# VH-VL binders against q9m4b5, part 3

Target 1, 129 residues: q9m4b5
Amino acid sequence: MQQQGSKSGSEMEVTWEDQQNINIFSRLNNRVHDLDDDIKSAKEKCENLEDAGNELILADEEMVRFQIGEVFAHVPRDDVETKIEEMKEATCKSLEKLEQEKESIVTQMAALKKVLYAKFKDSINLEED
Key: E = the ipSAE of ESMFold2; O = the ipSAE of OpenDDE; V2 = 0.75 times the mean of E and O plus 0.25 times the DockQ between their complexes.

## First folded at step 1 (VH-VL)

Design i01 (framework fv_ifinatamab)
Fold by ESMFold2-Fast, scan of step 1:
Structure i01 (fold): chain C 129 residues (1-129), chain A 120 residues (1-120), chain B 106 residues (1-106)
Amino acid sequence: as target 1 above (129 residues)
Amino acid sequence: QVQLVQSGAEVKKPGSSVKVSCKASGGTFSSYAMHWVRQAPGQGLEWMGYIIPIFGTAKYNEKFKGRVTITADESTSTAYMELSSLRSEDTAVYYCARDYYGSGSYFDYWGQGTLVTVSS
Amino acid sequence: EIVLTQSPATLSLSPGERATLSCRASQSVSYMHWYQQKPGQAPRPLIYDASNRATGIPARFSGSGSGTDFTLTISSLEPEDFAVYYCQQYSSYPLTFGQGTKVEIK
């Protein structure tokens, strides 16, 4: 045989590249946690704005109370409807971008897991938490 | 914010062993490599080895073969470096240091250092 | 093992002057890092992967080089920059440091 085997007292070798991949995985895992919190918040807000818009369709009042910070104003229904639609578009667009970022990161983490598990098998436990 | 806190100074006799601890707080512990680097008084830096806690495997500088053991306890986020058969030449400040992801791995966080004095 | 040789061993300069520090490797390296160390303190990351500034490092610090020849430049020395600087390779094990260059006040 031209190829030489491992030396006596074999231990699993972690290369610089393996260490880099582990560090990347850790960083991406931390980012996913932050994104999950942001996505949950944005999703709730988007759903609440959709519900508020739908309630206006059923209401037959020309004037509604609208709160901006500490100020409560009586605002024409059409103005409130327009404002809710603007906020919904902005929030739901933000949610879409956050979800796209998470999908990208999850895909990267899956690729790193495949590489690391192929080499280390049961000697590594990469939990996404 | 990541912080590495090391155990206090030690005075040891030749032939004994010393075990230095490095406790990590903030951020993740298990997936980052923890290295040990020493510095004799008035001299430069010398790499001793590392451990990646999630693997439980360590790699050592051959110069310390048979004398150094690096371990980690994930439950307490603490890494340890044990050096045996101490000689006066082992008198040094011992640092733990963490790897960072970037355009290349480098030591992004360092412990404050532990002075180990070996004297009779 | 890869041997890193830093030159000069000591640079005696005044505030406002430019400092140029060299690090030469005994064989080609892919990743070279620089650390700053002040008396009684742990080393501080300065430059990683030849030319990238670590977090919080001011623009007067710059790194360059590839292969076997690397340079750290401080464009205009501030009082807090007088320290020992170490290069470090992360291309092969064992990881190695240069012997250090001391930048001291003239």
Scores: ipSAE 0.007, ipTM 0.567, lowest interface PAE 10.7, mean pLDDT 82

Design i02 (framework fv_ifinatamab; at its last look DockQ between E and O 0.46; V2 from the best seeds 0.00; counts 0 for: pae E 9.3 > 2)
Fold by ESMFold2-Fast, scan of step 1:
Structure i02 (fold): chain C 129 residues (1-129), chain A 119 residues (1-119), chain B 106 residues (1-106)
Amino acid sequence: as target 1 above (129 residues)
Amino acid sequence: QVQLVQSGAEVKKPGSSVKVSCKASGGTFSSYAMHWVRQAPGQGLEWMGYIIPIFGTAKYNEKFKGRVTITADESTSTAYMELSSLRSEDTAVYYCARGGYSYGLFDYWGQGTLVTVSS
Amino acid sequence: EIVLTQSPATLSLSPGERATLSCRASQSVSYMHWYQQKPGQAPRPLIYDASNRATGIPARFSGSGSGTDFTLTISSLEPEDFAVYYCQQYSSYPLTFGQGTKVEIK
């Protein structure tokens, strides 16, 4: 038996649509966690490349010691400078796309929260970081 | 442990080209410089050039004036050195060697490839 | 280009003796490396950045020097040390090697 709720012995019905919305919210929340990790990594890489480029401008040597991740190489300054600039452009563009994806997902999650809280009020708890 | 294994000996005619391969195993290929060095019989070592696979760009000794091309295939961890317009003076053992982070020390070497140029 | 001149060209010594090899550069060098080569073999890394021993290199090998003058010393020659030794600059292009010093048994 379907019931309207509001009194002792009655409960709000959770519909198929409600369950789907809750499931979608959960999947989006998990995706946001993955994106936060990717964004943090991309931001650190972008900052490291900017720092590396700035350090090369101050060097007066034809050969420089260049680090990418855990690896070092001794290369011509001009080649490293050009490659750092290219990698920085690619990494910063990737970072922007990841941030745009996160914003889209956060907007969708906010909409789902509004719909679900309008129906369930404090009887539902949607968690996010 | 890092190993560099080169292709086998070649006998070439003057004016032809030779392409020597150097397969890396047991380490990070893409982020280290791969150098090519040659040694004529009874002579010293002569640097030819290098490539850093992750950058895809190569640097050459001007002495080889448009005759040398160094490439790398990251998917197979293999570096290549092609020398064109061969002369008898190009007869030498050709080595690949990795430039390590110890200030570019050539820390691992291939076994060498003998290229003989004769008519 | 930086020219590296090694001296002597040949050093004739007996096992147990001290070997001193010189490498002089035509201009100041940031990083000088040393390699050992035996007949039919690829060069073996020995010393990097003037004075640091490469992995697995015995303590009897030492390097010193800066600027244009560099030295490789073998404190007490073992039979396996009779070989050709090359210095190499890693300072400017093209990279260059010395002509080699042959350490031979007397």
Scores: ipSAE 0.006, ipTM 0.575, lowest interface PAE 9.9, mean pLDDT 83
Fold by ESMFold2, look of step 2:
Structure i02 (fold): chain C 129 residues (1-129), chain A 119 residues (1-119), chain B 106 residues (1-106)
Amino acid sequence: as target 1 above (129 residues)
Amino acid sequence: QVQLVQSGAEVKKPGSSVKVSCKASGGTFSSYAMHWVRQAPGQGLEWMGYIIPIFGTAKYNEKFKGRVTITADESTSTAYMELSSLRSEDTAVYYCARGGYSYGLFDYWGQGTLVTVSS
Amino acid sequence: EIVLTQSPATLSLSPGERATLSCRASQSVSYMHWYQQKPGQAPRPLIYDASNRATGIPARFSGSGSGTDFTLTISSLEPEDFAVYYCQQYSSYPLTFGQGTKVEIK
């Protein structure tokens, strides 16, 4: 597992428990980065679905050009309206779950950071830009 | 380059069913409409229905509703058309074709699958 | 359902001649497409939305029309143009094709 902070302060007296906490922190930090990517994607999808729904309100044709992600198709309006609402509900639910997981992990990292800073003070750097 | 490759020719008895596959490669599968079109020997083209895989539901020509089932498997990028209760007049070449951005133009076609219904 | 009637059924012409193919719809259509089919092959797209050439289609192919009357024109027939041509509406389900016009060498 690769350390994510500065090396300059990690060596006064490192116990097995200290090493496990550092390793756990590093794994959680990597997970937060993965979650940030997933959250960004979910937010973009939610915005795209909202925009698509607004465009359908303005459209009057039976067949509509519909963009989902990077693709564009001609489909019946009724099929699109139902599908957009279903996708909005699913995306919002997925986003809520991702945000809740991130909050939990950040809380765990904060607890570990307190323990590690209490022992090692400025000799480690667990902060990220 | 987008390619649609269909399963091989089939000979079936009246009253049985046939399931034709259409595997897509070289492009996005899930968000394009996949249509099925058949052509009896010496005849014109007849639209059967479509599926957009990400929607998961299909739309059918009423002529075939009840006998035709169109499905898609996103994990294999493969669409399927199953025609049941086969009759001699179902003898035809069955095509898959992709519809998309150009106002639903069928821009790519499979090579066709001959289904022969005979005793 | 929208019925598409193509005429003539067969068009016998020589290379270099101009081919004019008609497609008439039983009611107004928003999107009309044209396809070419050679023996033993799948159809290939030619024209979409009445007048736009599909990718890779040479300029000798052109389409025109609106409402119920549509025309495919091949300005100067090449040997590879002898085939069956289908119009197809994408305006109302079920989607339908015309019966085809066979362009054959005289």
Scores: ipSAE 0.006, ipTM 0.597, lowest interface PAE 9.3, mean pLDDT 84
Fold by OpenDDE, look of step 2:
Structure i02 (fold): chain C 129 residues (1-129), chain A 119 residues (1-119), chain B 106 residues (1-106)
Amino acid sequence: as target 1 above (129 residues)
Amino acid sequence: QVQLVQSGAEVKKPGSSVKVSCKASGGTFSSYAMHWVRQAPGQGLEWMGYIIPIFGTAKYNEKFKGRVTITADESTSTAYMELSSLRSEDTAVYYCARGGYSYGLFDYWGQGTLVTVSS
Amino acid sequence: EIVLTQSPATLSLSPGERATLSCRASQSVSYMHWYQQKPGQAPRPLIYDASNRATGIPARFSGSGSGTDFTLTISSLEPEDFAVYYCQQYSSYPLTFGQGTKVEIK
């Protein structure tokens, strides 16, 4: 007599609110991915600008050659240095903002996870592999 | 073809200021240094300074002791040179000249603007 | 500042003759350029970086030199070559020009 254990799977009724929370979580998760890409790009740019600045510091020439598109320009070193510093500052500020946004979103996601896991427990997986 | 067109001749009193414009067409404006050079009647060429529009940076000949201001408007591809506290010895033809990529050669020149300073 | 001294002040020659213009710098110059100016006109580029002809400049024009001594040569003067020639350094600020050499018809 195989006791077919009636897994009375209490079909946890998904409420409208639950669905909304899941949707919000999904949107936030997607935004985090986008932010990760943006942050990576911004970091790379910042690093490149820093390297360029360092290279200019080592340059002995008053005039430097740099590439603008497909054309090489010959420009005063000091002016290029100033521009690189400005660009670096702007890029770094942008990076900070992106990181702050990500942190905020991650915090929100954590709160949603608590709520969703409290209700659905093992029936939902919100973890990224 | 790149063209630089300057504003018209000016007659000024000593102590006043003059602002000369130089409009560029037929090429990129922002990435090239725009220099200003003057020439007194029957005399040689004197470098005044330059601006690089894309950087917004300017450099001046210290000889002018802060009397010269060079600006640029990227939206109109126009460079400006303002000279203040005018003196009779400032009477000259003023040229804008584009600094090319090849070793800073002034590859294009405006037609010149005569500024006459007289009492 | 770097002072550029051109010689001679005036060069009187006939069409077809060779013209040799000198520009001497008070100190070593990395980049020397030459310009031609005709009466009532703006200067135009002639030679850049001592020995390179600017766009559209005839082969009769040539430049040479390094350090403090530079030369502009016109192998055979054409009627349109009678003008004032200026050397200009772009090695250090302030940028400076020579006082000019006038090439006039004899």
Scores: ipSAE 0.016, ipTM 0.620, lowest interface PAE 7.0, mean pLDDT 89
ESMFold2 (binder alone), look of step 2: mean pLDDT 93; pTM 0.953

Design i03 (framework fv_ifinatamab)
Fold by ESMFold2-Fast, scan of step 1:
Structure i03 (fold): chain C 129 residues (1-129), chain A 122 residues (1-122), chain B 106 residues (1-106)
Amino acid sequence: as target 1 above (129 residues)
Amino acid sequence: QVQLVQSGAEVKKPGSSVKVSCKASGGTFSSYAMHWVRQAPGQGLEWMGYIIPIFGTAKYNEKFKGRVTITADESTSTAYMELSSLRSEDTAVYYCAREGWYYDSSGYFDYWGQGTLVTVSS
Amino acid sequence: EIVLTQSPATLSLSPGERATLSCRASQSVSYMHWYQQKPGQAPRPLIYDASNRATGIPARFSGSGSGTDFTLTISSLEPEDFAVYYCQQYSSYPLTFGQGTKVEIK
């Protein structure tokens, strides 16, 4: 019972600004969750494309089987090399953008925590993923 | 998608207490204010109060001074409204409603429960 | 407490006509919201912060006003628009609602 609710929390005055800050934190926290999933997917794809490109450099065959996700093809090696490089550049660039967005959001969340904890101390628990 | 589901209808005797629940799903529970609004048969809407679950802080309409208590259980994403010393005038449909917040807008009640009919009679 | 007075109490109109609903506050209001309620149902958010349509609300609904005078307009009534409409202020506690305007078929 005493672990769930804080009586001191009910005695504190919560302003409209405090409510907005809590709502902003919640929205940012949800975005980080989505972002982590997207980053994980993009990182795996970027790494797989890097590996595929490195293995293709060592290959001595003119025609190769190409698979990325659910795309399957049997195409000339040079076309595959160009395709992999294009996909890698696009995916790795996307990954960098997602990581930058996450860093920005995490910084904002840390700032909001400082403001809220300075006022509410132990009366608030801001949960992060 | 956010959904608020309230407990079922209740019939109470004068002088007793009633506790209505409101379970939230499909979104963040702890950070949004959860309000309670009632509506007597054929009448308009009357605000009772709210709770912000993460703080445990509640605010009440003074009209219900000493009779209403609003609580929340973050582990089950459920808000509660308890009204004591019931009178026949307390017969109403009781709604829970979430106060949303979006870019460049103040809060408004963006999601509502289906309502719980509380009847107070002998 | 801020008292919200809605007028008219009842508006009898036919489909295709324009409905204009008024909400007057006893003192200046910074935030005014509108809700639609049909019999047996919970209120539905319609307009927030005087003039913004809630998600899924058709373009025929519009809100305007500031200070003490606010208006909800339905440019051309559809059959599903016959309902009770409530205004609500969020400028001071206790939060208050108007008494409602019933839009009924003529």
Scores: ipSAE 0.000, ipTM 0.525, lowest interface PAE 15.8, mean pLDDT 81

Design i04 (framework fv_ifinatamab)
Fold by ESMFold2-Fast, scan of step 1:
Structure i04 (fold): chain C 129 residues (1-129), chain A 121 residues (1-121), chain B 106 residues (1-106)
Amino acid sequence: as target 1 above (129 residues)
Amino acid sequence: QVQLVQSGAEVKKPGSSVKVSCKASGGTFSSYAMHWVRQAPGQGLEWMGYIIPIFGTAKYNEKFKGRVTITADESTSTAYMELSSLRSEDTAVYYCARDRITIFGVVTDYWGQGTLVTVSS
Amino acid sequence: EIVLTQSPATLSLSPGERATLSCRASQSVSYMHWYQQKPGQAPRPLIYDASNRATGIPARFSGSGSGTDFTLTISSLEPEDFAVYYCQQYSSYPLTFGQGTKVEIK
């Protein structure tokens, strides 16, 4: 406790360990906001690639219009199918990993909230914004 | 707004190879097909092949398979066409052309100024 | 490969006249484009997907057709319209061009 302070008659003493838990919660909270943005982007991309792949399966022409977000390309069907599957595998796997990380962080935050609220009650507000 | 600038004219001997460059400026390079088309003096247009950088795939006209290699360097937004085992009939103006697609699905391509390759026999 | 046959090979007309150029494919094509080329210049895109004008192309140029028969029409020839015109299919590999139609002053 080299960073300790003292308060005579303090209702509740914040220990070094409490500070660690608060800091961990803060870092996890910041990470979950970053993950929400990443998950939203990855989910949209995964869904767009899934839609593109489904449309391509129904295409009759060797050359097709390919859309990535707001950009269109006029490309060979065989090449598009291969790349869509590759990009879909990579993006959807990335999405799965990001969602798994978020679930882990949310679980850790819930555990930390339980410990911190048991000690500090209304004296601490662990907001997620 | 998209501009394609090609390398300068070349004079080559039969049996040698030539590598023509096409540097793109403006817009997105990786998602658009870059075609190579040639035109012999006084004759029509002949498609040689193209590359789609984002897919890493090149397609060639079978007439040139084994002699043509089309590559792209995304870091410099430059496409290349290398033609080997040159013959006098390969004397032509070589053009690069890139598809351009607008957000509204309108397709318009942009062409380079052309590179004259002369093969002396 | 898809063979594109353009007719006529040469079209001799005066300014103000209507020009009609034909392109016939050896098999059905979904995407047909038209290009204009003047001596010493790169081809200039005119029409995409049979009937859509490329950016900056005047309204006097129009394209039509489907399947194996396609037409490029210039409603009233201007002096700058005298050039060679090529059709090009973008439906299957290898991509192919017609042999060209030369529109020349009579």
Scores: ipSAE 0.000, ipTM 0.495, lowest interface PAE 21.2, mean pLDDT 79

Design i05 (framework fv_ifinatamab)
Fold by ESMFold2-Fast, scan of step 1:
Structure i05 (fold): chain C 129 residues (1-129), chain A 120 residues (1-120), chain B 106 residues (1-106)
Amino acid sequence: as target 1 above (129 residues)
Amino acid sequence: QVQLVQSGAEVKKPGSSVKVSCKASGGTFSSYAMHWVRQAPGQGLEWMGYIIPIFGTAKYNEKFKGRVTITADESTSTAYMELSSLRSEDTAVYYCARSKYRSGYYFDYWGQGTLVTVSS
Amino acid sequence: EIVLTQSPATLSLSPGERATLSCRASQSVSYMHWYQQKPGQAPRPLIYDASNRATGIPARFSGSGSGTDFTLTISSLEPEDFAVYYCQQYSSYPLTFGQGTKVEIK
């Protein structure tokens, strides 16, 4: 007798909806790669600002020399401290938003992958970083 | 967790010096400021100074300038506070305490304290 | 030197009561911290940057204030809360502490 299968181990047909979900997953995956680069850059900037703040604490004089990125200056200690704090706040706030966006996208990708994997299992390869 | 362990109690004569140690474990030693704070019997807390071990730079409260020296040995994760020309008024419990090495941060971990008694 | 004045010097209360402790600075302070100290023990960090609870500190402890006036509040005293409390500024050197407020059981 002939067997018909539409369950585990049987050949599945790709529907239009399935193709849309695959396309959405691909777009989200590309966005995550872009976000990873942005997050890495923002983290490096936060660390550089932290290092600048540490240099400020070592100063014994009212006027301090510091470098943040390309900036070299001799300024009043309190002014430098205020500027470093403001720049850190702005950069860390930006970093937080980027991390939240990535978390949202990763959650969406996980949901899509679960749906697609449940239907296709090993027959589908979703690219991830 | 971070732990700061100080050397034991000492009794010193006026005019001598004392060197108290503070050994750090369970975290990064070199990149934090190690402060020294003292407390005379029945009195409040008084800040003495700090050292940033990675740079070897120290800052002192002017009240103790010329008598206090704060040092660190990164190989043993130990900070030291040496106070010279001791007087009876220097009788106190001496604490080491850690903060992040930038302005505005609190003392997040403290040693158990070392009682230094100055008497004839 | 920034002078920190704490009030009252002593606060006598019973368990379950609300404690309100004041710390006033001689000039504007950007960073104010609070520590708890029990007899024979090192100070314990309690509140940092005026209003943030340090790790492991119960929700009954809260801090507020800015400029020259800062407050530490314990909403409902537990037996382990009877201690001396110190405020501390990190706005200028030398770093300074208040003289302490002793919270004692009535």
Scores: ipSAE 0.000, ipTM 0.513, lowest interface PAE 13.6, mean pLDDT 81

Design i06 (framework fv_ifinatamab)
Fold by ESMFold2-Fast, scan of step 1:
Structure i06 (fold): chain C 129 residues (1-129), chain A 120 residues (1-120), chain B 106 residues (1-106)
Amino acid sequence: as target 1 above (129 residues)
Amino acid sequence: QVQLVQSGAEVKKPGSSVKVSCKASGYTFTSYYMHWVRQAPGQGLEWMGYINPSGGSTKYNEKFKGRVTITADESTSTAYMELSSLRSEDTAVYYCARDLYSSGWYFDYWGQGTLVTVSS
Amino acid sequence: EIVLTQSPATLSLSPGERATLSCRASQSVSYMHWYQQKPGQAPRPLIYDASNRATGIPARFSGSGSGTDFTLTISSLEPEDFAVYYCQQYSSYPLTFGQGTKVEIK
């Protein structure tokens, strides 16, 4: 293919390195969308497990209603307490990892934006949402 | 494929101990409780206890308190049931069975059973 | 502990007939399950939480009931259905089973 505009007087040259940085930014931006969905889901699950644990403190029945999302189950109280603690630990740890991954990616995107905007200024539209 | 494979039949003398194994495969071992259920010849099923392989917490039928110990080895995906101070009344087929918590606490997969005979 | 009493102890029927098995609990039970056992084999899950069929269980098996009275129905017996059936409760520890109902060929 022929390069277009590479000799334009007002057009900045796009190098192979610049194209790689743009491509990396696009992939990271797409990953952030996926991470936001995963984080929201994990946070809701962690909150639901915390709420379920709090409900056990108030219940005095041997069988309690255990609910995650729209699913209901009536199970022995002692078993529910154990399951909730295990699921909460796993889910909250997973949430922490997802949040750390997002922070790392956002930091990388900020660095790429700084490099690309310093060279291209308003000639590039880098979206983060 | 989910499989629970138990150790072979044993003949024990009164007063001794027996340790039956149950090797799990085809699923994440730590995501399900493992129960032990026994059945004396010609009789019904009797629940002995369970272990949560994630962390090793256990619950035992009070009838076996002080004689039964259930353990799990995550590295080999194997659960164990040890019964001490054996009597002739402990002659039974011993089953391991996995617990499907999210679907109402029923035993969805069972081991093939281990016959333990207690005789002089 | 919750005692589960199954009736009848033995049910003698021919293929094609309807089998109705009862399980009565000494106190109210929220979670009742049913298992099938054939000679020399481990129990096979049939019904969980009173009325839900376990994976791979044919539509001829159905469960119903609440409180203290539960029923397992086999609408039309097939030759492979002649076995012992056990009910089991999850409402309190220790977990308990009924004594079993033997469905035998007439």
Scores: ipSAE 0.000, ipTM 0.508, lowest interface PAE 19.1, mean pLDDT 81

Design i07 (framework fv_ifinatamab)
Fold by ESMFold2-Fast, scan of step 1:
Parts: C-alpha cells; structure tokens; sequence
Structure i07 (fold): chain C 129 residues (1-129), chain A 121 residues (1-121), chain B 106 residues (1-106)
C-alpha cells in the first residue's frame, strides 16, 4: 500500500499479477548482475587471447614460448596459433551469447518497469543497483 | 533500431582541432567497441582507431602519431573523436562504426551517417 | 601493416552480367570482410569472414577465399549493384581496407 504525507484517502492495491511482475523484475535484475561478472571475465579473456594472437603475428620466430600451468615449453608457431585461435573462438562466442542474453533481459526489465511505473508511479522503487 | 547519429559538418583552419561526436542508441553501449574510419574525397577508407566504452581502453592507428584521441561518455552513450593539428589532407568524411572485440564481429555492422570535416585556410 | 590490393580498379559491365572482384593481402589474413559504398552514403556491410552474407544481402552476392587471396562475386548484376566495393582485413592492427573496386555501368 502507498503512504504519502498529505493525502490520507489515496490508496493503491497490489494485485497478484503486480507481485509476480515485481518478482520477475527482481529475478532478472539478479541475473543481469551475474551476467555482468561473466561478461567482464569473458571480455578480459577474449582481449588477452587477441593480444596474444597479435603478438604472434608481429613475431618472426618459428618456435614460440607457451605456458601450460607451471611449465614453459617451446612449441612450433603454427601449433600455438591454432590453439590460440580455437580458444579465442570459444571464448568470444561465449561472450557473444552472454551479451545477447543480457540484451534480452534488459529489454524485458524495461518493459516491466513501464507497466509497474504506469500503475504505481512513485509508490514503488525498482532498483537496478 | 540500432542507430549511430553523428554531429554536423565542420569547417576548420589549419592547425586547429576538431571533435566529432557519435551518439548511439538501440543497444547496450558498453557491449560494443566504437571504431572511427575516415574517407578523403575520392579516396578509400582509412581506419583511425577504436574505444571500448566499458573501460575506456583505446587503440589508434600509428599513422595519426598522437594527433587522435577517442573518448566515450557512458552516461550519454556518445563516442568522440578529436583530431588535432589539422592539415588540408585531413579533409574527409569521418565515420563512427560499431564492432565487437573478435574479428568475426568486426564487420562494422552499423555505421554513422558521416561527418564532413573541411580544412581550409 | 597488412596491405590489401583490389583488382581491377574499375569494372565496366551491363546489368545481368557476372562481376568478379579480387582482394589480395600482403600476408595471410584470418578474417576478410567486404563492404559496398554508393556515392554520398556510408559503407554497407556485405560479406563477413570471407563467405558469410550480412543481414539483408541478396543471394547473388558470394564471397570466397583464404590466406592471401579473396574473391567477391555478384552472379548477375542488378542496377542497384553499381557501386564501389571495399575489402577489409582483421588479422592485425592497424585494421586496413583495400583501395576499392568501382563497378560501373558500361
């Protein structure tokens, strides 16, 4: 129920449908925070792999140094290029999917906000953090 | 619904600076890189650089030797390209273009309408 | 920097004819994209990653190639296809474009 200072006769009722919409918004908002963390991590990995690939293009060496855990090995350049490209494709494709999911959720949240604010105006506060 | 809208044409004197804006709408601004590409009259396309609006990281074409600065304002979803020490050979149409990090996404899927910058004495 | 050389510089053809455009890179390219540009307009995405058509691009446009040799083919020219075509690489920075091939009405 709404309570505002100078109007004691004004009341709003929260319906079951309204509560469901609020619950959906909250769930979507939590998912967006999880996605933001995943997107940040995936972007960083994607950028690191792109930088590694670009460094190989600039290098004139047939053999390159590659780290696997705590071991450093000298590996043929073609093998490293192939592995970096495979890892980059996997990571960047994953990033694309995460970003598409976020876009869909943000669109849904905007639609829910319109419905809820049209009915309740200042009676609710939909936090996106 | 994705749109990139650039600022209007400019006429500048040699030695001055120009700052072109590109306002993005219809997508999450921080999810895509913003590139800048120019085209001199009757010439081909030349890549100038990009910005990642999510953290402000930039990469520039060495050809512009510290004359170009690309910035982004997340609150207004607007990217800017500033070019200093203008010369007559900088006369060109300047475009902003949206791209992703990976090369398969860098197909510059949306372009601004272009901003003509004329440098004349 | 990777230099992209397009040939021919100009291609004079009639509607209904096949157009074949070449783009050669100075070194191996992992990703090649093609754009169409008409006078007074921004470039339009046409083909990405050598052979994939961009959204809304008709089937008469096709791309092929790998390494240093890439081709754009228009199987049967329509009036709206007369334009300048640019290839663009993403293998290393700086990103580079070819000088363009102008497809003009004979």
Amino acid sequence: as target 1 above (129 residues)
Amino acid sequence: QVQLVQSGAEVKKPGSSVKVSCKASGYTFTSYYMHWVRQAPGQGLEWMGYINPSGGSTKYNEKFKGRVTITADESTSTAYMELSSLRSEDTAVYYCARGRYSSSWYKFDYWGQGTLVTVSS
Amino acid sequence: EIVLTQSPATLSLSPGERATLSCRASQSVSYMHWYQQKPGQAPRPLIYDASNRATGIPARFSGSGSGTDFTLTISSLEPEDFAVYYCQQYSSYPLTFGQGTKVEIK
Scores: ipSAE 0.005, ipTM 0.531, lowest interface PAE 11.6, mean pLDDT 81

